# VHH binders against Flagellar brake protein YcgR (ycgR): the designs that were tried, part 85

Target 1, 263 residues: Flagellar brake protein YcgR (ycgR), of Thauera aminoaromatica (c4kar8)
Amino acid sequence: MAELSTPSPASPAPLDGGRGDELEKFTLRGARQILQLLQDLITHRGLITAHTGGGHSFMTAVLKVDEERGRVVLDPSPDPQANRRALAAPRLTCVTQLDGIRIQFPLVGLGEGQDKGRPALFAPLPAEMLRLQRREFYRLQVPLAHELSCLLKAEDLARKPVEVSARVIDIGAGGVAVVVPTGAAEFVIGGTLPACRLALPDGEPIELDLEVRNLNRQTQRNGTEQLRVGLRFAALPRAADTRIQRYIFKTERALNAKARGGL
Short names: E, the ipSAE of ESMFold2; O, the ipSAE of OpenDDE; V2, 0.75 times the mean of E and O plus 0.25 times the DockQ between their complexes.

## First folded at step 9 (VHH)

Design K23 (from D32 with G53S; framework vhh_7pa5_2; at its last look DockQ between E and O 0.52; V2 from the best seeds 0.00; counts 0 for: pae E 8.2 > 2)
Fold by OpenDDE, look of step 9:
Structure K23 (fold): chain B 263 residues (1-263), chain A 121 residues (1-121)
Amino acid sequence: as target 1 above (263 residues)
Amino acid sequence: QVQLVESGGGMVQPGGSLRLSCAASGFTFSSYAMSWVRRAPGKGPEWVSTISSLGGSTSYADSVKGRFTISRDNAKNTLYLQMNSLKPEDTALYYCARDLDYWESGTFDIWGQGTQVTVSS
């Protein structure tokens, strides 16, 4: 009876050393922002992996944010050994995910105690929280109400230039997925679509080159066939990248607020 | 469908023990604090115990402290209440409840049908 070695949860790949400067853009240092994010973790019941070092970790959750005392209250592990390790650690690295965004923050000065007769772990509020949107893989599902579109400059079957207005269904830092009517244009995986125009709600369309990465034919419930095209940003100006990121962030925030019943 | 189903109730003599179970389904059990609440005949509901989502933190009413132990198995989606040194005053219908906020709200949004515990000589 071969003991199926439960694959050890892959240690989160070290945050690839992207230049310290890029991480700064995703680092929250404001007290109010940090408090809000911690509160969001509570609201969304986010489970946190707390790394204690030496390859050890335990699961926890934020139970309470004590603003008056400037501390976060965490759920202790049901494993006493894990708690001992946590308390002995000079620093905890907390990792979680909220709405597809990886959140990482350090806790220093962990202690155990009781609040209102309930066992808890206590730590000072983190000085910083990192919100990393895995740029390469995260795709925001675009709300239908936003009506994002991309004007594709493509060719038809006769290699005649055609312009196709495509609905954007998802967007990320690395590209967009769009839907086009079947037969509207001929797409080749690996092909480049030059001088396309991505329309965002916040201003003028962004001109960009797109590379076709994926093609998927989809049949709608009504029997209509659509082509889903996955497109990569081939060359994205910094200003355009900033706009796209801003849109994604704003939209995610709005969606989350709505999900919480706030809108 | 979100559901809680209690079991393990029965009749026991004073000083006896029972173990209640609550099977949860239809939601991510490990994401919620869970509680036991009881209702004695002719009385309002009484909070008995709460356990945090991961089980690291527990709380008890003074009336049951030292006698009852709340626990959970998140892999089995099951909440437990070990009741020792039972007293006639512990006679009640015992409910499993999902707690919306372990620390502050003390509010429950879903309940089971309850399991009857009777402590009688």
Scores: ipSAE 0.601, ipTM 0.853, lowest interface PAE 0.9, mean pLDDT 89
Fold by ESMFold2, look of step 9:
Structure K23 (fold): chain B 263 residues (1-263), chain A 121 residues (1-121)
Amino acid sequence: as target 1 above (263 residues)
Amino acid sequence: QVQLVESGGGMVQPGGSLRLSCAASGFTFSSYAMSWVRRAPGKGPEWVSTISSLGGSTSYADSVKGRFTISRDNAKNTLYLQMNSLKPEDTALYYCARDLDYWESGTFDIWGQGTQVTVSS
């Protein structure tokens, strides 16, 4: 008999490495934003994994935000060794989830004490909190058989309007990457391409405003040069977002089913 | 359906011990603080003890400190109260209660039917 899914376990390991450059747009630094997010964790009774270093962690929860003292109040571990490691650690990295959104924040200066006679762990409010909708970074590699294309309304070297049909090589919630022959049009990083058209398999093309984010020259095996253009959705209509997410989900399911059938 | 079912009550002599259990079902037990509340004959509810959702913090009424120990086993969805050095004044109907706010005693939304503890000769 098929078993239903159980609730998710503790949150995954902390994000590190390149987070300073790719994660900045998901980082909250405003005091009111931080207070609001912590309050949301209290309201939703979010389970938090607190990492103390050396591969050690313990489960906790935000019990209270003490705005007057500028503190978060955490549930101590029932394991005294976990509490000792937490109090000795120079930094706790707290990881949790809210409605599919990953939350990560540091706590420094953790102390032990009581509030109204009840034992608790205390730390100053974090200076920053990461609120990551990871799906913003996911890019589906488009199967060649789908032949997805995007009609770009760009300019040539003489600044004359041109339309370029570009093959879409990956697609995500925030944009696409396309390839075009070198010289088909002039692309400028930061430039905007209004009223481009993205062709998906299940309907009329979607009209989109695109912003050029990166350019990469590529040489193919036959010596032919092409340009990979990274494009961000500048003004994504909500109906379009739904169609794009549906395409991504269905294509992923199909690819995963074929991989399992081959094994 | 959400249920709290207490057990382990009975008659005991002064100075004796009892261990109460509370089986929880129908909700995510580990997400809530839990309390024991008692009602002596002719009196209203009296808070006895509270334990935080993950069990790392406990608190007690002054009348039971040092004699009673609250604990929980979140894997078994069970709350416990170990009662030692019992006195006639501890005679009461003992309730297990789901506590909505660990910091504000008396904010309970669900409790069981209770288990009777009687301390007499």
Scores: ipSAE 0.013, ipTM 0.556, lowest interface PAE 8.2, mean pLDDT 82
ESMFold2 (binder alone), look of step 9: mean pLDDT 86; pTM 0.863

Design K24 (from K1 with L100T T107K; framework vhh_7pa5_2; at its last look DockQ between E and O 0.45; V2 from the best seeds 0.00; counts 0 for: pae E 2.8 > 2)
Fold by ESMFold2, look of step 9:
Structure K24 (fold): chain B 263 residues (1-263), chain A 121 residues (1-121)
Amino acid sequence: as target 1 above (263 residues)
Amino acid sequence: QVQLVESGGGMVQPGGSLRLSCAASGFTFSSYAMSWVRRAPGKGPEWVSTISPLGGSTSYADSVKGRFTISRDNAKNTLYLQMNSLKPEDTALYYCARDTDYWESGKFDIWGQGTQVTVSS
């Protein structure tokens, strides 16, 4: 029997690697900036989720920065299997938050050893760190009652044009995720879907160009297979961005008020 | 308010065992390294053992290595010290201490009241 490990629902998941061009403006690459951000994590005792790949992760913390040797010192896991996965991984994707700001950085070349007689994990300083305010990474889970949909201008397997009306399951500043029946259209990661139409609850549909960023098969409770399609907004006019942000803000406030209504 | 409360001390014969507990409250326990420190009669404080915030790294004074085991349960906000093969020299008041920097010695900002361990025939 083969057991699959899944991250806990509270663990921050890494951002999609195909978002790199979108996130470049939030990427710190200066050595001084990186050292200061790592020191802030140490000072505030930030807990970090380190993703080792294959859906596996473990909790860690930056215990120290060794500037002279150009490395970070991490708290090993008490689970030896997690440590072995981390040491075998070509890259750790570390995710944490500091005062509502999402921080993400890769560690490459992880090793084990001792410092002052104490076991630790070591890695060279990251070459880059992302700093994102909540607006830049937040995805609103769309209430089913809102019936948000996106008309996709795609192709079938015979490369014929097909229009697919897809339900929007989440929406953020940079894109949407939709669900479609498996086989409704051919989607290719990196492919562009021009002139799609996003229907928000008020106002006319927004015409958008979308780029396919990820595809994930999902099985519903009744056994039905769906395809989750992650879509990035290619070039979003200011008016469209304003409408999307307004929808997110209004809906989030309504959802938060409902959650607090019992308090 | 930050609080550390030790328990599990007592009298035991040489060669015996005890398990100490330290209940933490008022702070995020999993964010801090934790230490056991002891004070024998007429002596100053002696560091015994330290455990990293998430429990993956432990260290011990030479005098207790191989006999004592530090552990923590972050879900229960509790630090432990399993003490085996006790000697009369282990007689001391044992303190749980919050360590503000895992790598720096002597930077304990919060202490418990201590629990007495007495090893005698």
Scores: ipSAE 0.388, ipTM 0.784, lowest interface PAE 2.8, mean pLDDT 86
Fold by OpenDDE, look of step 9:
Structure K24 (fold): chain B 263 residues (1-263), chain A 121 residues (1-121)
Amino acid sequence: as target 1 above (263 residues)
Amino acid sequence: QVQLVESGGGMVQPGGSLRLSCAASGFTFSSYAMSWVRRAPGKGPEWVSTISPLGGSTSYADSVKGRFTISRDNAKNTLYLQMNSLKPEDTALYYCARDTDYWESGKFDIWGQGTQVTVSS
């Protein structure tokens, strides 16, 4: 009776701690720079995924930067349990995107309180903020059950416009990977696919421009050849970015819950 | 087009309850703090309540504290105000407003047309 080693649920890929040395060039440590970036997050109303460890996270936003007190003010979760976890965590890993750039920063010493009668989470200003280019974005493996698709507007070999419905296999703040049948369209690395439509479960498809970044031919187990296309969001409206981030967050949470035996 | 549309107002007796709704469109609702502001006849605008973008933080005017509850459904792009134990003094036109800054109260850039709430015996 061969004990089928249930493949250990793929631990969420550690935030790809690329070699510490390579990340240094993308790390802001200057107080002024950090303050400015935090202010930019406020100005742009960026939603933040705050990871509390153990596969748990919650959505938040920077509400205020208190320079006098040297603290950042965050929007609490509407979920009290998430807030409890956040407060119990020795460190929050905050992840967001601004202008297509992934921003990651740690918060240590989270506390809850009120300012001007408003409940909030407070943390000391981060000592560092990482700005990563698109290639380094975390990508969520899309569950097959979600059936995410992207309608690609491409051209065939004859340069005739074609629409290809592609299955989304992974999604991140910077783009998607999709699979298409071989020969469905011609893709050129660096080429732009305008006015594509990304279908998310939560509403109407998102119209967006996509840039082809990678092409990989894959042979399926059944012998069928597929083309994996890595696509970057060329122009992502803020609303779309928010929806994508929400989807990723929700899905990650669900996957983590399932992995823990909670579902 | 950016728009806020209030609904749910009406006439109610003192001690009664109403639930106001505000439907938002044309912007990323979940990215903005939202507020209720009211204007009573012959009076200036009065801030009533504010809720943070994700809904984890709420604040109320002292005049409505303990009686009113602000909430939001970001999936539905809708802001709510549950009003309980209504008083004649609560009679006003109630506006939904988009906050430009959650922490700096009183800064609004978008308003609805308002919904009338009348509390009378």
Scores: ipSAE 0.763, ipTM 0.902, lowest interface PAE 0.6, mean pLDDT 88
ESMFold2 (binder alone), look of step 9: mean pLDDT 85; pTM 0.857

Design K3 (from D32 with S31T; framework vhh_7pa5_2; at its last look DockQ between E and O 0.56; V2 from the best seeds 0.00; counts 0 for: pae E 4.7 > 2)
Fold by OpenDDE, look of step 9:
Structure K3 (fold): chain B 263 residues (1-263), chain A 121 residues (1-121)
Amino acid sequence: as target 1 above (263 residues)
Amino acid sequence: QVQLVESGGGMVQPGGSLRLSCAASGFTFSTYAMSWVRRAPGKGPEWVSTISGLGGSTSYADSVKGRFTISRDNAKNTLYLQMNSLKPEDTALYYCARDLDYWESGTFDIWGQGTQVTVSS
């Protein structure tokens, strides 16, 4: 009877060393932001994998945020050995996911004790928390009520320049999907649309270059044909990227809150 | 459907032992603190014990400290209460309850039907 070795949970792939600069935009350092995110982990009952080093980890959860004492309270492991490792570790790397977003944060200065007669692990509040949206694959479905649009500078069948106002149906860090009326413009996969304008709710439109990556014809229930165009951000200024990420985060939070019956 | 089902109750003599079980279904069991609450005849509900979602933290009422042990098997979605050195005063209907906040709220949103424990000579 071959003991099916339960595949060891794949060590979280090292955060690809994307340039330290790219991670900074996803790093929360504000005390209020950190507190809020920790509170969100509590509210959503987020389980955390705490890495102690040497390939060891244990499951924990944030039980409480003690703002007065500036500490986070964690659920101890039922395994005493795991707790010993955790306490001996100079640093814990905590990894979790909230609303599809990977969250990573360090804890330093872990201690054990009791609060109100209950065993717990204690650590100072993290100095930073990283929120990584899997850039490459995550697309936020844009609520219809937001009415996001993208002004596309394209060409018609006669290669005459045309401007098409397209509804944004999904958005991610790497691009947008839009819908346009069939025949509004000719799109070529791999083609660049220069100086387009993405309208976000929080301010002036963002000027950006877009690359056509996908074309899909869709027939609506009413029989109307639409063209879904997948567009990649060809060159996105840092400020624009920050705005897009902020929008995505805010919207996801709102959607999740609504889904939970909170709104 | 979210459900809790208690079992393991019965009649026992003073000084005896019982082990209660609570089978949970319909939710992610490991993410919730779980509690035992009991109700004796003619008395209000009394909190007995709580265990954190992952089982690393436990708490007990003073009346049961040193005698009762709460535990859980998250793989089986089951909560346990080992009761030793039972006393007539422990006679009650024992409920399993889902705790919404292990640390502060003590608020229970889901209850089982209870299992009767009777300690008598």
Scores: ipSAE 0.695, ipTM 0.884, lowest interface PAE 0.8, mean pLDDT 89
Fold by ESMFold2, look of step 9:
Structure K3 (fold): chain B 263 residues (1-263), chain A 121 residues (1-121)
Amino acid sequence: as target 1 above (263 residues)
Amino acid sequence: QVQLVESGGGMVQPGGSLRLSCAASGFTFSTYAMSWVRRAPGKGPEWVSTISGLGGSTSYADSVKGRFTISRDNAKNTLYLQMNSLKPEDTALYYCARDLDYWESGTFDIWGQGTQVTVSS
C-alpha cells in the first residue's frame, strides 16, 4: 500500500469527435479566452498529457505563451523517443485538468528549437480549447444490482405504440444509455421519445422526453442480441437534474467505499 | 513545510569531481524548474545551471559548460549536480533553488542551506 500511495494522473483519455456536437457549447474559440486559459495553466503549473496517436503519449507543460509570435512553448520530454514521436505526429491532443476542470486542445505544427537559449518544443496557438466540468463529460456505470430502468414510449416494427422497460447501463448529466432486446422497438437517430419514465431509487420515477443519439447492435456473451441506445435528456427540469446528480454522487461514493473494503 | 537540503560537498583537488544532491520535500517537485546557484568568498550569487520541471531542458553558465551536468530524479524528489574537472575558482557555497519562472533569471523563492565545495591544491 505504501509503495502504491502515488495516485494515477487525474486527466482521462482524450475525448474524441464521437461527441463533437454535444461538446461545441464548451469549446472556446476566442483568442482572448484561449490566451487566458493557457496563462491559467502556466500559473497553476498544470501538467499536460500530450497524445501522439497509436496509444502513445508523453507528459509536458506549457512554459510560456509567446503572443507576439502566436505560439505556445512546451517542456520537452526527457525521453528522446517521446520527443521524436511528438515531432512526427500530425497533431498532438493535449489533455489536462485545472481545479477539477478538464481542458483539452489540439496542437498542430509542433517544432523543436530553443527559446531564450534553452531547448523547448513550440507550436502555433490552438484554434480551440475544450473546457469541461466533470459533470459535463462524466458517465457513471450503473451497478447491475441497482436494476435501474427507463420506461420508453416507442413504436414497434409495425409502427404501433409499445412501452419498453430498458435497463440503464450508464447515466450522466446529459443523458443515459440503455439496452433493449433487438427488435423490441424501432429507434431512429434524432427521434424523440416523449413522456418516458426514469426510475431512480430516491422517489417517484422522473417523466422526461428523450432524444435518440446513437444506436449500437451487440451480441452478449450468452448469444443474446441487444441494442444499445444512447439517449439525451430534452428540456430537463431543475428538480430532475438535481435528483440525477444526487444519484450519481451517492452511487459513486458507495462504490468508492466498497473499493476501500467497505469502510 | 517546503524544504531543500543540499549535500555532497567537500574538499577536492583541482581536476577532481564531486556530485551534489538536493533533497526536496513539501511540494510537488516535478512541477518546478530547479537551479543551482553558487556564492564564492567575497562575491555575490552566481547562477550555475537550471533544469526544467520534467527534465527535458537544461542550461548552464558559460563558466561551467562541458564540466557540470544538472539532472533530476522526480521519483525521488532529488536534484543533482555532477561537477567534473573542478578548478579552484569553483570553490563556493552551492545552493539548490526552486525556480518560479523557468525563463526569468533570479526568480527563486526557496533556497537550501548550501553545501561547501572547496577546490585546493
Scores: ipSAE 0.226, ipTM 0.702, lowest interface PAE 4.7, mean pLDDT 85
ESMFold2 (binder alone), look of step 9: mean pLDDT 85; pTM 0.855

Design K5 (from D32 with L54I; framework vhh_7pa5_2; at its last look DockQ between E and O 0.48; V2 from the best seeds 0.00; counts 0 for: pae E 5.0 > 2)
Fold by OpenDDE, look of step 9:
Structure K5 (fold): chain B 263 residues (1-263), chain A 121 residues (1-121)
Amino acid sequence: as target 1 above (263 residues)
Amino acid sequence: QVQLVESGGGMVQPGGSLRLSCAASGFTFSSYAMSWVRRAPGKGPEWVSTISGIGGSTSYADSVKGRFTISRDNAKNTLYLQMNSLKPEDTALYYCARDLDYWESGTFDIWGQGTQVTVSS
């Protein structure tokens, strides 16, 4: 009975240390704004991953905002050990998404108790909430039917120039993730791939430089190994950015319409 | 299509036990609080128990506290009600319901067809 090792949820990519200054514009510190955002999480039933440190996390949700007491009420984990870890942690890092926007906020001073006879976790309201509206952080999962591709100009193991046609699996304002056959090219994190060509459905391919940011080997169900390559747009022309944004918006709209039963 | 389907009901003697199940489909199960509600013959609906979306928080009617246990398996999209020490007064049609507000329980938007529980000597 082979224990199907549930793939460990991919650790959220470290928030690339973009300059602290750039994050300030996305940080909410106003009490009303924070309350509103927490209410929005309740309304939209947003699930939250609460990180307790040491690589541990648990799923929770905001159940209530208690303005009078200045606290947030969270859904406890059904795992008592997770709750113990949470309570022992000096700080929780809460991560969620609302309308495609990543939301991150710290909670400190976590306690357990009951509210109206119901078990709950309590924390003071967060002092700040990060709402990453950066279009660059949002990644649209590209529908398979769109068949987006990126022609990568790379090198093989012998440093011979090769061109690899890669399927785009996700796209954002800041870059793309692609899949390539294992061994098709040699990729180096931090390396630049110059003069690549991104094919969008709406016209001619976009020529752009790409920086390799992440490499992940994936084994498909059929046993075939693929390499997932995370690529950042380097020096994206404004016109190209506009086209990419348009594609993302159009695609999201279509996906949402389909999800609502409209298509 | 959003659907709830109850099962596990039956006839049992006083002091016996039953386990009810509710299979959910058509929505993100873990995002919603779920409740059990029962209706006895000639009586109005009675709230029995609620469980939060993640499943860490539960509540019970006083009439069933200590005897009934609500639980859920979000991976299976299934709600459960373990009923122990059953009494004749527990005889009812038992419904699972999707709760729109865990904190203000009683706002249900989706119901199953119910499963009959009969406690009789």
Scores: ipSAE 0.636, ipTM 0.865, lowest interface PAE 0.9, mean pLDDT 88
Fold by ESMFold2, look of step 9:
Structure K5 (fold): chain B 263 residues (1-263), chain A 121 residues (1-121)
Amino acid sequence: as target 1 above (263 residues)
Amino acid sequence: QVQLVESGGGMVQPGGSLRLSCAASGFTFSSYAMSWVRRAPGKGPEWVSTISGIGGSTSYADSVKGRFTISRDNAKNTLYLQMNSLKPEDTALYYCARDLDYWESGTFDIWGQGTQVTVSS
């Protein structure tokens, strides 16, 4: 059996532009600040997920900042199709973390070429970079032992109703990310899933409408293909919001106590 | 414990092929560029090839360009060197090396013990 390539790793969805003005205080726009943050990514060898749209992404890294030409230099993918998607995309949304701080920035005008005779991708320096503490945009990574699930009322490839029980891998105030087997249902970015049911440990399932915000294809270690689906809460009753926030708080407190229990 | 272990060397006739492997452990493999360096009997080290951390950018010494292919499998923490059209001049001990920066030549901090390649009739 041929080894499957490593697909895009599971990662938090890029920040949704629908709340962009509330993120302005976390947005760096100064040229010196941007250059310093990019240099910090180089120094700490930060790995970056570059999102090209359509549920596709690839791993990259900032290799160099070319200040004279006003360009950032990126590590190309060994997958030629990923490079072609990146070059064809009107915009890359780059997402990474540095010391627990979420960093997100757009790149526009991506090109290919060589720098010092070595193949690379390059783009103009970003005009802005988001730099967020986790608490301002938080998604709890759900422990496997909790086995949180969400019953999705979706459609199959023939647009017929199907119900899919999906494992919840992260949860926050605005939504969840789930994993499903490839082909379990048809998911379209921007599509809505009415009357889904989120099962939390402490009560009746929460009925809520979900909107598909992103899709990431993954291959598990055993060769099984799965799809990571980022879902936004379309309408969230106050009682449901309270239950979700309580779950997040209790779980984070328990995880922090476990992580520090030997200290 | 950071470790690099090479394998796949051996004896081949001129024109033959070999594939070298280097197993890496104890560090985040995909965050580092990796290089192959060789040492012929009685000679100093000679840089052969380098691959970027993600693996999409490669470079080669002129003496091996077109004959050797560097690659990596970041899921298996393994670096490879496919050597084709081997010549007696390729006879050497081949080392895997961790490169601290893809753009700064000659900055290798960790080396393996090497694997011998011998090309003779």
Scores: ipSAE 0.194, ipTM 0.684, lowest interface PAE 5.0, mean pLDDT 83
ESMFold2 (binder alone), look of step 9: mean pLDDT 85; pTM 0.854

